# Ledger of designs, part 19: VHH binders against Glutamate 5-kinase (proB)

Target 1, 356 residues: Glutamate 5-kinase (proB), of Aquifex aeolicus (o67209)
Amino acid sequence: MRIVFKIGSNLLETDEGDIDLSFLSKLAEGIKKLHSFGDKVLIVSSGAVLSGAKKLGIKEKPKDLTLKQALASVGQSYLMHLYDTIFSNYGLKVGQVLLTKDVFSKEKEERFKNAKSTLEKLLELGVVPVINENDAVAVEELVFGDNDFLAVYVSFMVNADLLVIFSSAGGLKDDKDRIIPVVEDIEKVFKYVRGTGTSFGTGGMRSKLEATRLATTLNIPVIITSKEENILDLRNLKTKGTLFKPSKRKLRNALKVIATLEEPKGIIVVDRGAQEALKAGKSLLPAGVVSVQGNFKRGDVVSIQNEEGLIIGKGKVNFSSEEIEKIKGLKTSEVRKLLNTTKDEVIHRDNMVIFL
Short names: E, the ipSAE of ESMFold2; O, the ipSAE of OpenDDE; V2, 0.75 times the mean of E and O plus 0.25 times the DockQ between their complexes.

## First folded at step 11 (VHH)

Design u1 (from t2, 18 letters changed; framework vhh_7aqx_2; at its last look DockQ between E and O 0.30; V2 from the best seeds 0.00; counts 0 for: pae O 10.8 > 2, grease 25.1 > 24.2, SAP .693 > .668)
Fold by ESMFold2, look of step 11:
Order: C-alpha cells, then sequence, then structure tokens
Structure u1 (fold): chain B 356 residues (1-356), chain A 123 residues (1-123)
C-alpha cells in the first residue's frame, strides 16, 4: 500500500506548546511496522512557521509576510532535523521535498513528472519523503491554514492507496458530538461543518472536509483521526477516527487531470435543479446557469459553484464567459438561434468532474 | 481564536436604511476577503456582497446592487454592509463570512461565519 500521512501544525505540538516528539516517535515506530509489510509511506508536514517561531523564541504570531517567510526557513530546517533524528532511531531514512503549486500544473507537465519521479525513487530507496510547501517563496497563501490540499495533490501524484489526516478533532463529529466512523456520501456530512452561529473549531474541519471531497472524488480513501490512532490498523482501513470511502464513480485519467492539474479560469454558479442533474451525471445546460464569474474562453476549465458558495465541480466550457452571459437561463433552441451554434451544453458530462 | 460577530440588525420601515457591522478577531484582518450572505425563512442562503482583501474590489448580487455598499476598516478589524432603500424582500438573517483563497484549489471559499443578525423590513 502507499499511504500518505498529513500532519498539521497544531497536531505537531503538545498541549504545552513544545514539539510533540512522542507523537513523532509513535509515527516512526508505526511506519517501521508498515515497511515490514512492504508498504510505502510519505509524510506531508506543516509547521515550518510555528517551528521557526519556537526555535527563535518568538511568542507572538508574525503579522508580516517577510517575517513569516524567514520563520518558515528556520522552522523547516529545525523540523527536518527532528524528523531525521527521531526516525533514525527506528532505522528510517527521511528525505526533504519542498513543493510549490506550479508543480501541479498541466502547463508545467515536466515539473510534475520530475517531482513524481523523485518521490517514486525515494520510495524505491526505502526513504520516507517528508513533503512541505516551499514557504520561503510563497507570497499569497502563507497566511492561511495547513497543507491538507497539498496532501491530496501528493496522494494523486503518487497514486496513494490511502490518505491519513491527523487532526486534534480526532475525526468528523455529528450533531451530538460523536465521531462518525464511516462516511460513504460526503455530501451528507457537510452540514456538520457549517460555521453559522459558532464558526471557530469547525473552520479547520471544513478545510479538511473540502480536501477529503477532492481526494475521494479522485478515488482515494481518506481517514481523519487523532494522535491516539493505532498506525498499523490504518493499512486495513481500521480507525478510531472517520473513514471516508472513495467515490463509487471511477474517473478516467483525463477527468482526474481536470480536477487537479487544470487551473480554473472562472466560476459558473448553478441553481439547485442543475446541481441535482449534475450529480445524476447529466451535462450542464444554459437553463441551470445563475451567473458567471471571471473571463474565460471556449475550452477553458471553470469551477462549478452552487448558490450557497460551495464549489461542486470543474469542467471544460463549450462557450466563452461572454456567450454564457447571453444564454444563461435560455432553452437550448434559443441558444442555437442566439449564438448560431449546434451545441446544447455549457459543459458536457464527459468533460466535467462533480465533487458531490 | 477566530471570531466573527455581526451587529446592527433590527426593525426598519421600507425605504429606510440600516448598517450592519462584522467585528473580527483572532487573525490578520487585512489578509482576507469578506462576504455578506442572507437567508430568509424557507429559502436558501443567498450571496449579498463581497470585498477583496485589498479593499479595491467589491461585488454585489443583482438584487441589492445600487442599494447596498460593503466597506472595510482594516484599522478596526471590521467590515460593514450599508443597506439603503430597504424593501420587505430584504428581510432575512444576515451573516458575515471570511473568505480564504486556496492557491491549491484556485478559488476562494468561506471557512468562518458569524452567528447572524436579523434584519426585518416592514411595509
Amino acid sequence: as target 1 above (356 residues)
Amino acid sequence: QVQLQESGGGLVQAGGSLRLSCTTSGFTFSDYAFSWFRQAPGEEREFVGAISGSGGSTDYADSVKGRFTISRDNAKNTFYLQMNSLKTEDTAVYYCARGTYSRWLGYTYFDYWGQGTQVTVSS
């Protein structure tokens, strides 16, 4: 099995704010056992900025980008030292891999291929890759959240059999504060991460659930669990946390590329009727379009959004943004007359991925 | 600890004005985009308006364009919805939300929401 473990900044610390060396040791011991079964393991690790602040004795959270980038540089070095030292006690070798978003681009296919080949070779050599964003050069996203999406993209890149996300929440909880052991339909559980009225504590799980939706759409099972998990049980999809089963829709590779490597050029907002039709596997028709955001051309990939603001899919458009503005809400016969075209669909079902 | 709190709701006559505030704490306010949403009983939550992190771009639902104005005060960690020429159709619970841009997904999503403030417009 290929297993990707994602470790977030807050999970990496003890209650006293120190780096949780006991958890790293437990993880290393578990990975050693997984290796004895022939499993391959990768780690996506956050915490460079916080580790740098800890190393330098800076207690207040940094406010400016340059300081955050400097702290990330210090922290990444310190974090890798800890991984290497602790994993060596279990006979494990680690390799640092720093990635940026542009590695995961259809337009830069050679960079994707090179990163994939490097990770494959590390696994072949019996090394545990420890992957993080290259925060020293990232200018926009350094302010926000953990590496949940990076873990999904890495899982896609290496064809992972399982993504495990460690979380202080220990799993997805229902409305009675109970951990849900298995989720088969992720759409049904988004209600448990609604931020209305409470907001904090559920925001981190909202991001994890969005990342999980992408992973399960890519046919990758996800486990969200706590530090108290039995690492070896995970190879059997047994968890104290929540198992998210992969989507029953098996995606062609071209659709997986649309879902991951193709950058959306805009957003199409759809009504509820269209959302249900898309979930049922139908194409997006002009009648279901509420609004269009951004400027894009025929053949571009766009995101599909419902009226609540949830991104529910991606696909290649048959019409430009300007053309869709003219035809939204119209019947197909009216579209054909207005645009002098034979095409019926804004996005054909064969060029569309639905995350629901 | 991330917090968003709406205030300024209440009862107002049609044609009147009301100003909502969303006070925030626990994060660097200037780094985020923000949006207002509303939900009337028995209806879906509806986008009202948004303001970019820089404050240079705003966007509004067609139903409120020209009547509502969103603004932000980075010094006070607060953003506002000025509602003018109110109609009975504007009656709803109004929510503020923090927008997070994910470079990995290539779009903005809303990760934290306020508890809502009731706006009631009488005829």
Scores: ipSAE 0.011, ipTM 0.341, lowest interface PAE 9.5, mean pLDDT 82
Fold by OpenDDE, look of step 11:
Structure u1 (fold): chain B 356 residues (1-356), chain A 123 residues (1-123)
Amino acid sequence: as target 1 above (356 residues)
Amino acid sequence: QVQLQESGGGLVQAGGSLRLSCTTSGFTFSDYAFSWFRQAPGEEREFVGAISGSGGSTDYADSVKGRFTISRDNAKNTFYLQMNSLKTEDTAVYYCARGTYSRWLGYTYFDYWGQGTQVTVSS
């Protein structure tokens, strides 16, 4: 089986503020065992900025983007040195792969193919790919993340059988602070994340959960667990953390592309009624649209968000952002009259991915 | 514990200006994007604008573009909404939120909110 390990920056740090070499050693040992079973493992690593700061003796967390980028450059080099050194002790070889979002673009399919080919070749060679974002050259955006989504995209790229996200939380916790061992329906557990009903969870867990949602939608099981996890047990989907089962729905290939490779150019916020309709497999109608964000044209892909701020899907729009602004909340008859259009749906079901 | 608190709201005449502040605590301020929302009586909560972690990128609702500006001060763990040329329709409770942007999916979600501050624009 192919397994992707996502390791956040906080997991690579000790309580003393050093790089957790013990954890890396544990990973290496575990991976070696997995290799003995014929498994292939990829690592999506974070902590480049942290590692750079450590290497240069910088104690204060950088606030400047340029400094962060520079630190990422230094840190990535240092981090790979650690991976290489530690993994070598266990007879493992590592390879660096730095990716940017543009690699996962339909418009740049060649880049995607090249990256995929590189990863496949590394796996063929028995090398453990260590993947990270190329932070040093990344374009500034409204960015926050710990490579959770990168891990999902990598998992998708290599057709991973399992994505394992290591978390300091050890798993998804319910309202009683208990780890939920198995999640069959990820929609039901978003309530445990602050901002979606209850005030439980952290931003970090929300990110992980959203990434997990995408992964399960892509039919990839996900485990969120702690550093104390037995790596070999993960092969059997046994975990001290939370197992997220794949979605019951299987996406068509075209929709997988929309889910992963199409850049959303805006956001459509939908009301509760529309959300339920979308869950039931229906198209998005103008009447269910609450608001529109962004500037996009007909045929563009946009994200679908509920009133609680949760992204619940992606889809190709039949109307521009300007048009949707005009027709939001209107009945079909009104829309037809106003825009002189034959289109009834803002997003047709066939062009939409629902993550819930 | 993550906390966001709005301040600076009040009564202002149409055409006037007001500056809202959102003070944060309990997390690394510079790591997060932030957003402003508003909700008028009887209306749905609507997006006003957002700012990236570095402050280098901003986004605004069309209704406030050219009039409102969002900025942040990482040293103070505070971000702001400068509202100029205020209109009566800008009357609402304004909320600040901590946003998380997915670079890969190109969207932002919000996980923590302030309690809101009332802004009233009189004619």
Scores: ipSAE 0.009, ipTM 0.284, lowest interface PAE 10.8, mean pLDDT 87
ESMFold2 (binder alone), look of step 11: mean pLDDT 83; pTM 0.840

Design u2 (from s31a, 18 letters changed; framework vhh_7aqx_2; at its last look DockQ between E and O 0.24; V2 from the best seeds 0.00; counts 0 for: pae O 10.9 > 2)
Fold by OpenDDE, look of step 11:
Structure u2 (fold): chain B 356 residues (1-356), chain A 123 residues (1-123)
Amino acid sequence: as target 1 above (356 residues)
Amino acid sequence: QVQLQESGGGLVQAGGSLRLSCTTSGFTFSDYAFSWFRQAPGEEREFVGAISGSGGSTDYADSVKGRFTISRDNAKNTFYLQMNSLKTEDTAVYYCARGTYSRWQGYTYFDYWGQGTQVTVSS
C-alpha cells in the first residue's frame, strides 16, 4: 500500500509556536509500523516559511515576496533537519523532493516523469520522501497554504492507494458539528462548508474538500483526520475522521491529464441549470455561462465554477474568452448567428472533467 | 486564527446605498483576494463580486455589475462592498470570504468566511 500523508503548517506548530516534535515522532513511529507491513509512505509537508521565520526569530508575518522566498529556503532546510533527525531515531531515512507547478504540466512531461522516477526510486530504497513546494524559486506569489493539492498531485503521480490529510478539524463536520465518518458522494457534503447552501461548516475545510474532490475523482480515497489518529488504523481505512471514498465514475486517462496536468487559463462560471446538466453528463452550452474570467484561446483548458464559487470541473474550451463573453447566456441559434460558428458547446463533454 | 467579520448591513430603501465592510485578522491581508457573496431566503448562496490581492482587478456578478463596487484598504485589513441603486432583490445575507490562489489549479478558492450581515431593501 502506498500512502501519502499531507501535513499542514498549522499541524507542525505547537500552541506555543514551536515545531511539534511530538507529532513528528508519532508520524515516524507510525510510518515505521507501516513499513513493517510493506507499505510505502510519502509525506507532503508544509510550513517552510513559518519554519524559516521561527529559525530566524522573525515574529512578524512577511509581506515581501522575496522575504517569503528566503524564509522558505531557510525553513525548508530546517524542516528537513527535523524530519531527518526525528525519523532517524526510528530507523527511517528521509529524502527531500521540492516540486513546482511546472512539474505537473503536460508541456513539460519530462519533468513529471523525472519527478515520478525520483519518488519511485526513493520508495524502492525504503526512503520516506518528504515533498514540499519549491517556494524559494517559485515565480508565482507564495501562497500561505497547506499544499492540499500538491498532496493530490503527488498521490496521482505515485498512484497512491490512500491520501491522508491531517487537519486540526479532525474531519469533515456536519451542520451539528459532528464528524461525518464516511462520504460516498463528496458533492453532498459541500453544503457543510461555509459558502455553499448552509451557513454551517468550517471555512478552512473548503480547500481540503476541493483537493479531496480531485483526489476521489482520480480514484484515490482520502481520509481527513486529526493528529490524534492512530496511523496504523489508517491502513485499514479506519479513522476517527472522515473517509472519502473514490468516485464511482471512472475517469478516462485523457481526462486525468486535463484534471491534473493542464493548467487552467481561465474560469467559466456556470448557472445552476448548467451545473445540473454537467452533472448529468452533458456539455456546457453558452446559455449556461454566467461569466468568464481570464484571457484564453480556443483549445485552452479552463476551470468551471458554479455561482457559489465552487470549482466543479475543468475542460477544454471551443471558444476564446472574448467569444464566450459575447455568447454567454445566449441560445444556440443566437450563438450561431453571432459568431458564424457550427459549434454549439462551450465545452464538449468529452473534453471535460466534472468533479461533482 | 483567521477571522473575517462583516459589518454595515441594515435596512435601506430601494434606490438607496449601503456600504458593507469586512474586517479581517490572523493573516497577511495583502496576500489574499477577497469576495462577497449573498444568500437570499430560500435561495442558494451566490457570488456577488471579488477583488484581487493587489486590488488591481475586480469581478462582479451580472446582477450587480454597474451598481456594486468592491475595494480594499490594506492598511486597515478591510475590504468593502459599496452597494448603490439597491433593489428589493438585493435583500440577502451578505458574506465576505477570503480567497486564496491555488497555483496548482490556477484558480482562486475561498477558505474562510464571515458570519454574514443582513441587508434588507424595502420597496
Scores: ipSAE 0.006, ipTM 0.251, lowest interface PAE 10.9, mean pLDDT 86
Fold by ESMFold2, look of step 11:
Structure u2 (fold): chain B 356 residues (1-356), chain A 123 residues (1-123)
Amino acid sequence: as target 1 above (356 residues)
Amino acid sequence: QVQLQESGGGLVQAGGSLRLSCTTSGFTFSDYAFSWFRQAPGEEREFVGAISGSGGSTDYADSVKGRFTISRDNAKNTFYLQMNSLKTEDTAVYYCARGTYSRWQGYTYFDYWGQGTQVTVSS
């Protein structure tokens, strides 16, 4: 069994603000036991900025991107030292892997293949890879939830059987503040998203649900739980937290690539009727298009967004952004006349992945 | 409880200026990106612009670039839309929204919205 554990930065803290060495020890002990059953384990870890702040005596959460990048540089070394030292006490070997977003790009396939091969070799050697983004050179702002998506992309890259996200929330809670033990249909539980906000932040629960939705669409089960979890139970999908079951629909590999490795070049906003049709497996027609954002050409991948601002899918367009602006809201006969074309669909159903 | 409240709307003559405010509470303001949207009668909501969590990056719809400026004041948990050189086409209800940017997906989703404030630009 191949299991990816995601550990957020604030989960690495005790109540006193120090790095939680007890949790790291518990995790190492659990992983040692999982290895004895033949399981393979990878860790996607945040905490470089936190570790850097602790090392340099900076008590307040940094707001400046350049300072965050500098702290990540200092802290990554210290964080890996802690992982290596503690895991060594349990006979475990760790390997640092720092990734950037461009590794997960169709345009740079060689980097994806190299990263995948490195992770596969580390697992073959019995090593626990400890993966983080290379925050020191990230050009985008660091925000909540980015490491949750990295964990999903890593899970896809290594064909993980399970993604476990450790969260201070301990799982998804319903409207009566109770942990929901099993989620069959993730769309039905987005209504339970509550406000977020913690010091040095893990991603909010909304962001975790977005990442989880992608993972389950990719047919990967997800567990969201707390650091009080029984690590061995996880191999049997048993948790004190929330189990999110994978989608029943088997997604073709080409659509998994669209969902993960193909960067959207724009956004198409659709009306509610179109959203229902897409959920039912129909193609996107011009009549359902409300608006277009970005500049893209025929064949590009775009995100599909509903009227409420939620991204509900991705797909390859048959028309450019300029052409869609001319035809949005029109019926098929009007489109054919205006553009002198035989194509009917903005996005064909076979080139579209829907997260609903 | 997460709250966003818009203020500063009103009636202004074409070519004039208005400043909208969005005051927030119930969360750590500096952890989030924010956006302004607008909706004219009979139309769907339209993106106006956004500002990053750090305040160091902004993005604007082409229709408002050079005329509108978004800023934030972390000490007051408030962000602003300065609207200059207003046109009658800018008439709409303006909404503020809290967002999260995913650098791995390259997009932002918006989970909390204000109630809206009316801006009317007369010719």
Scores: ipSAE 0.013, ipTM 0.360, lowest interface PAE 7.8, mean pLDDT 82
ESMFold2 (binder alone), look of step 11: mean pLDDT 83; pTM 0.833

Design u3 (from t2 with Y107W; framework vhh_7d4b_2; at its last look DockQ between E and O 0.21; V2 from the best seeds 0.00; counts 0 for: pae E 6.8 > 2, grease 26.1 > 24.2, placed apart)
Fold by OpenDDE, look of step 11:
Structure u3 (fold): chain B 356 residues (1-356), chain A 123 residues (1-123)
Amino acid sequence: as target 1 above (356 residues)
Amino acid sequence: QVQLVESGGGVVQPGRSLRLSCAASGFTFSDYAMGWYRQAPGKQRELVASISGSGGSTNYADSVKGRFTISRDNSKNTMYLQMNSLKPEDTAVYYCARGTYSRWLGWTYFDYWGQGTQVTVSS
């Protein structure tokens, strides 16, 4: 089995504000056991900025990008030192792989291939890759968050059999604060993280669910669990947390590319009716479009969002952003007349990935 | 811990104005986009407006464009929603939400929510 472990920054920190070395040790021990079974493990790590701040004794949260980047640089070095030191105690070797979003781009296929090859070679060598975002040189604004999506993309890249996301929440909780042990349909559980007004841990879980949804759409099972989890049990998909089963629908390879390697150039917000239609396997029609954001042309990939702000899909558009703005909410007959077009769909089903 | 606390809701007549406030704590406010959602009885929660971390970019639902204005004061860790020309259909619980930009998705998703404040527009 190939297993990806995603470790958030908050998990690497103790209540006292130190790096949780005990958890790292537990991971190392667990990974060693997994190796004994022939499993390959990759770690997607976070906490570079936090680690850098700790290393430099900076207590104030950085406000500017440059400082964040610098802290990430320092922190990543420090973090890798810890990984290396702790894992070596268990006879494990680690390798650093820093990735940027552009690595996961269709336009830069060679970068993707190279990264994949590197990871594969590391695994071949029995090395545990430790992956993180290359925040130090990222041109995008540095986000303080867990690398949930990075973990999914890495899982996709290496054809992982399982993605394990460690969370302080220990799993997805229902409205009674009970951990849901198994989720077969992820759409049914989003209600538990949608703005119930409970500030407790919901934000991080939503991100995790969105990432999880992508992963399951890509036919990758996901476990969200706590640091107290028995790592060996995860091999058998046994967890104290939540198991998310892969989607029952097999996604075509072309659509996997759209889902993962195509950067959306905009967003289309759809109404409830359209959402249901899309879920039912239909194309997106202009009548179901509520709003459009971004500047994109025909043939570009865009994200699809529902009125609640949830990303529910991606697809290649048949109309430009300008055109969609004109035809949103219109019936097919009206659209044809207005644009003098034979195209009826904003996004055809064959060019669309729905995460619901 | 991330906290979002809404205030400013109430009962008003159609055509009147309200100003909602959201006090944020537990995170670097300026680093995050923010937004307002609302949920009317029997309806799904919907995005009303959003604003970038710097405040330089705003988005509105079509139903509120021209009437509502979202703003923020990063020095006070507070976001606002100025609601003018209120209509009965604006009646809902309004929620403050923290947005996080996903570089992977290319879009901002909202992850934390307040408890909400009731806005009632009635004659």
Scores: ipSAE 0.029, ipTM 0.366, lowest interface PAE 4.6, mean pLDDT 88
Fold by ESMFold2, look of step 11:
Structure u3 (fold): chain B 356 residues (1-356), chain A 123 residues (1-123)
Amino acid sequence: as target 1 above (356 residues)
Amino acid sequence: QVQLVESGGGVVQPGRSLRLSCAASGFTFSDYAMGWYRQAPGKQRELVASISGSGGSTNYADSVKGRFTISRDNSKNTMYLQMNSLKPEDTAVYYCARGTYSRWLGWTYFDYWGQGTQVTVSS
């Protein structure tokens, strides 16, 4: 069984703000037990900037990118030393892997294959990879929740059987503040983290649900749980937190690539009727298109967005952005006449991934 | 409680400029990407511009590139939209939005909007 653990910066801290060595030790002990069953474990870890700030005695959160990058350089070394030292007490070997966004790009497919091969070899050697962003060379601002998506991408890359996200919330809670033990359809539970008007939802949990939605669409189960979890139970999908079941719709590999590695060249906004049809497995027709954003050609990948601004899918278009502007709202016969074509779908169901 | 308060809207002649402000409170401003959306009557809300938490990365809708500039001052918890060379088609309610930019996915998802400020471009 292949398991990815995602550990956020919050879980790397004690209540007093120091690095939580006790949790790292508990994790190492659990991983040693998982290894005894033949399981393979990877860790996606945050905390390089935090660790650097602690080591240099800097109390203020850094505001500028250059300082963040410097702190990440100092902190990544320190953080990996802690992982290595603590895990060694349990006979575990760790390997540092730093990734950048370009690893997950169709245009740089060789980088994806190289990273995948490296992770596979580390697992073959009995090593626990500890993966983080390469923050020292990142040119973009990191936002809360970025490592949740990195964990999903790593899980996809290594064909993980389970993604476990540790959270101080301990799981997804319903409207009575009780942890929901199992979620079969993730769209039905977004109501517990949706904000309306001036309301604030659970912001950190909303981001984790977005990452979870991608993972379950990729047919990867997700557990969101807390430090109090029994690590060994997780291999049996038993948790004190929330288990998110993978989508019953099995995606072929080409669709998984569209969902992860292909950058959208634009956005097509669809109405509610089209959203429901897409969720039911139908193709996107011109009648369901509200608007088109961006400049793209036939065959490009675009994002599909609902009228509320949520990205609900991705797919390859049969028409250019200009052509779609001309045909939105038209009947198929009108489309065929106007564009001199036999196609009538904006995006065919076989070239589309829906995240709902 | 998260609050986003827009200001600086008004009625202006075509070709003129306006500067919108968004005052943010109730969260750590520098941790979040921010954006400006606009909505004309009967139309869907559309993204106009977005900016990363540090201000180092910006994105613009094609319709406003070269005319609008988004910026932020994290010491004042305020985001700005400088709108130059305004056209009647820019007439809309403009909303400040807080969001998450995933550099791994290459797009921004916004979870809170303000109440909006009206911009009307007419002679």
Scores: ipSAE 0.018, ipTM 0.433, lowest interface PAE 6.8, mean pLDDT 83
ESMFold2 (binder alone), look of step 11: mean pLDDT 85; pTM 0.847

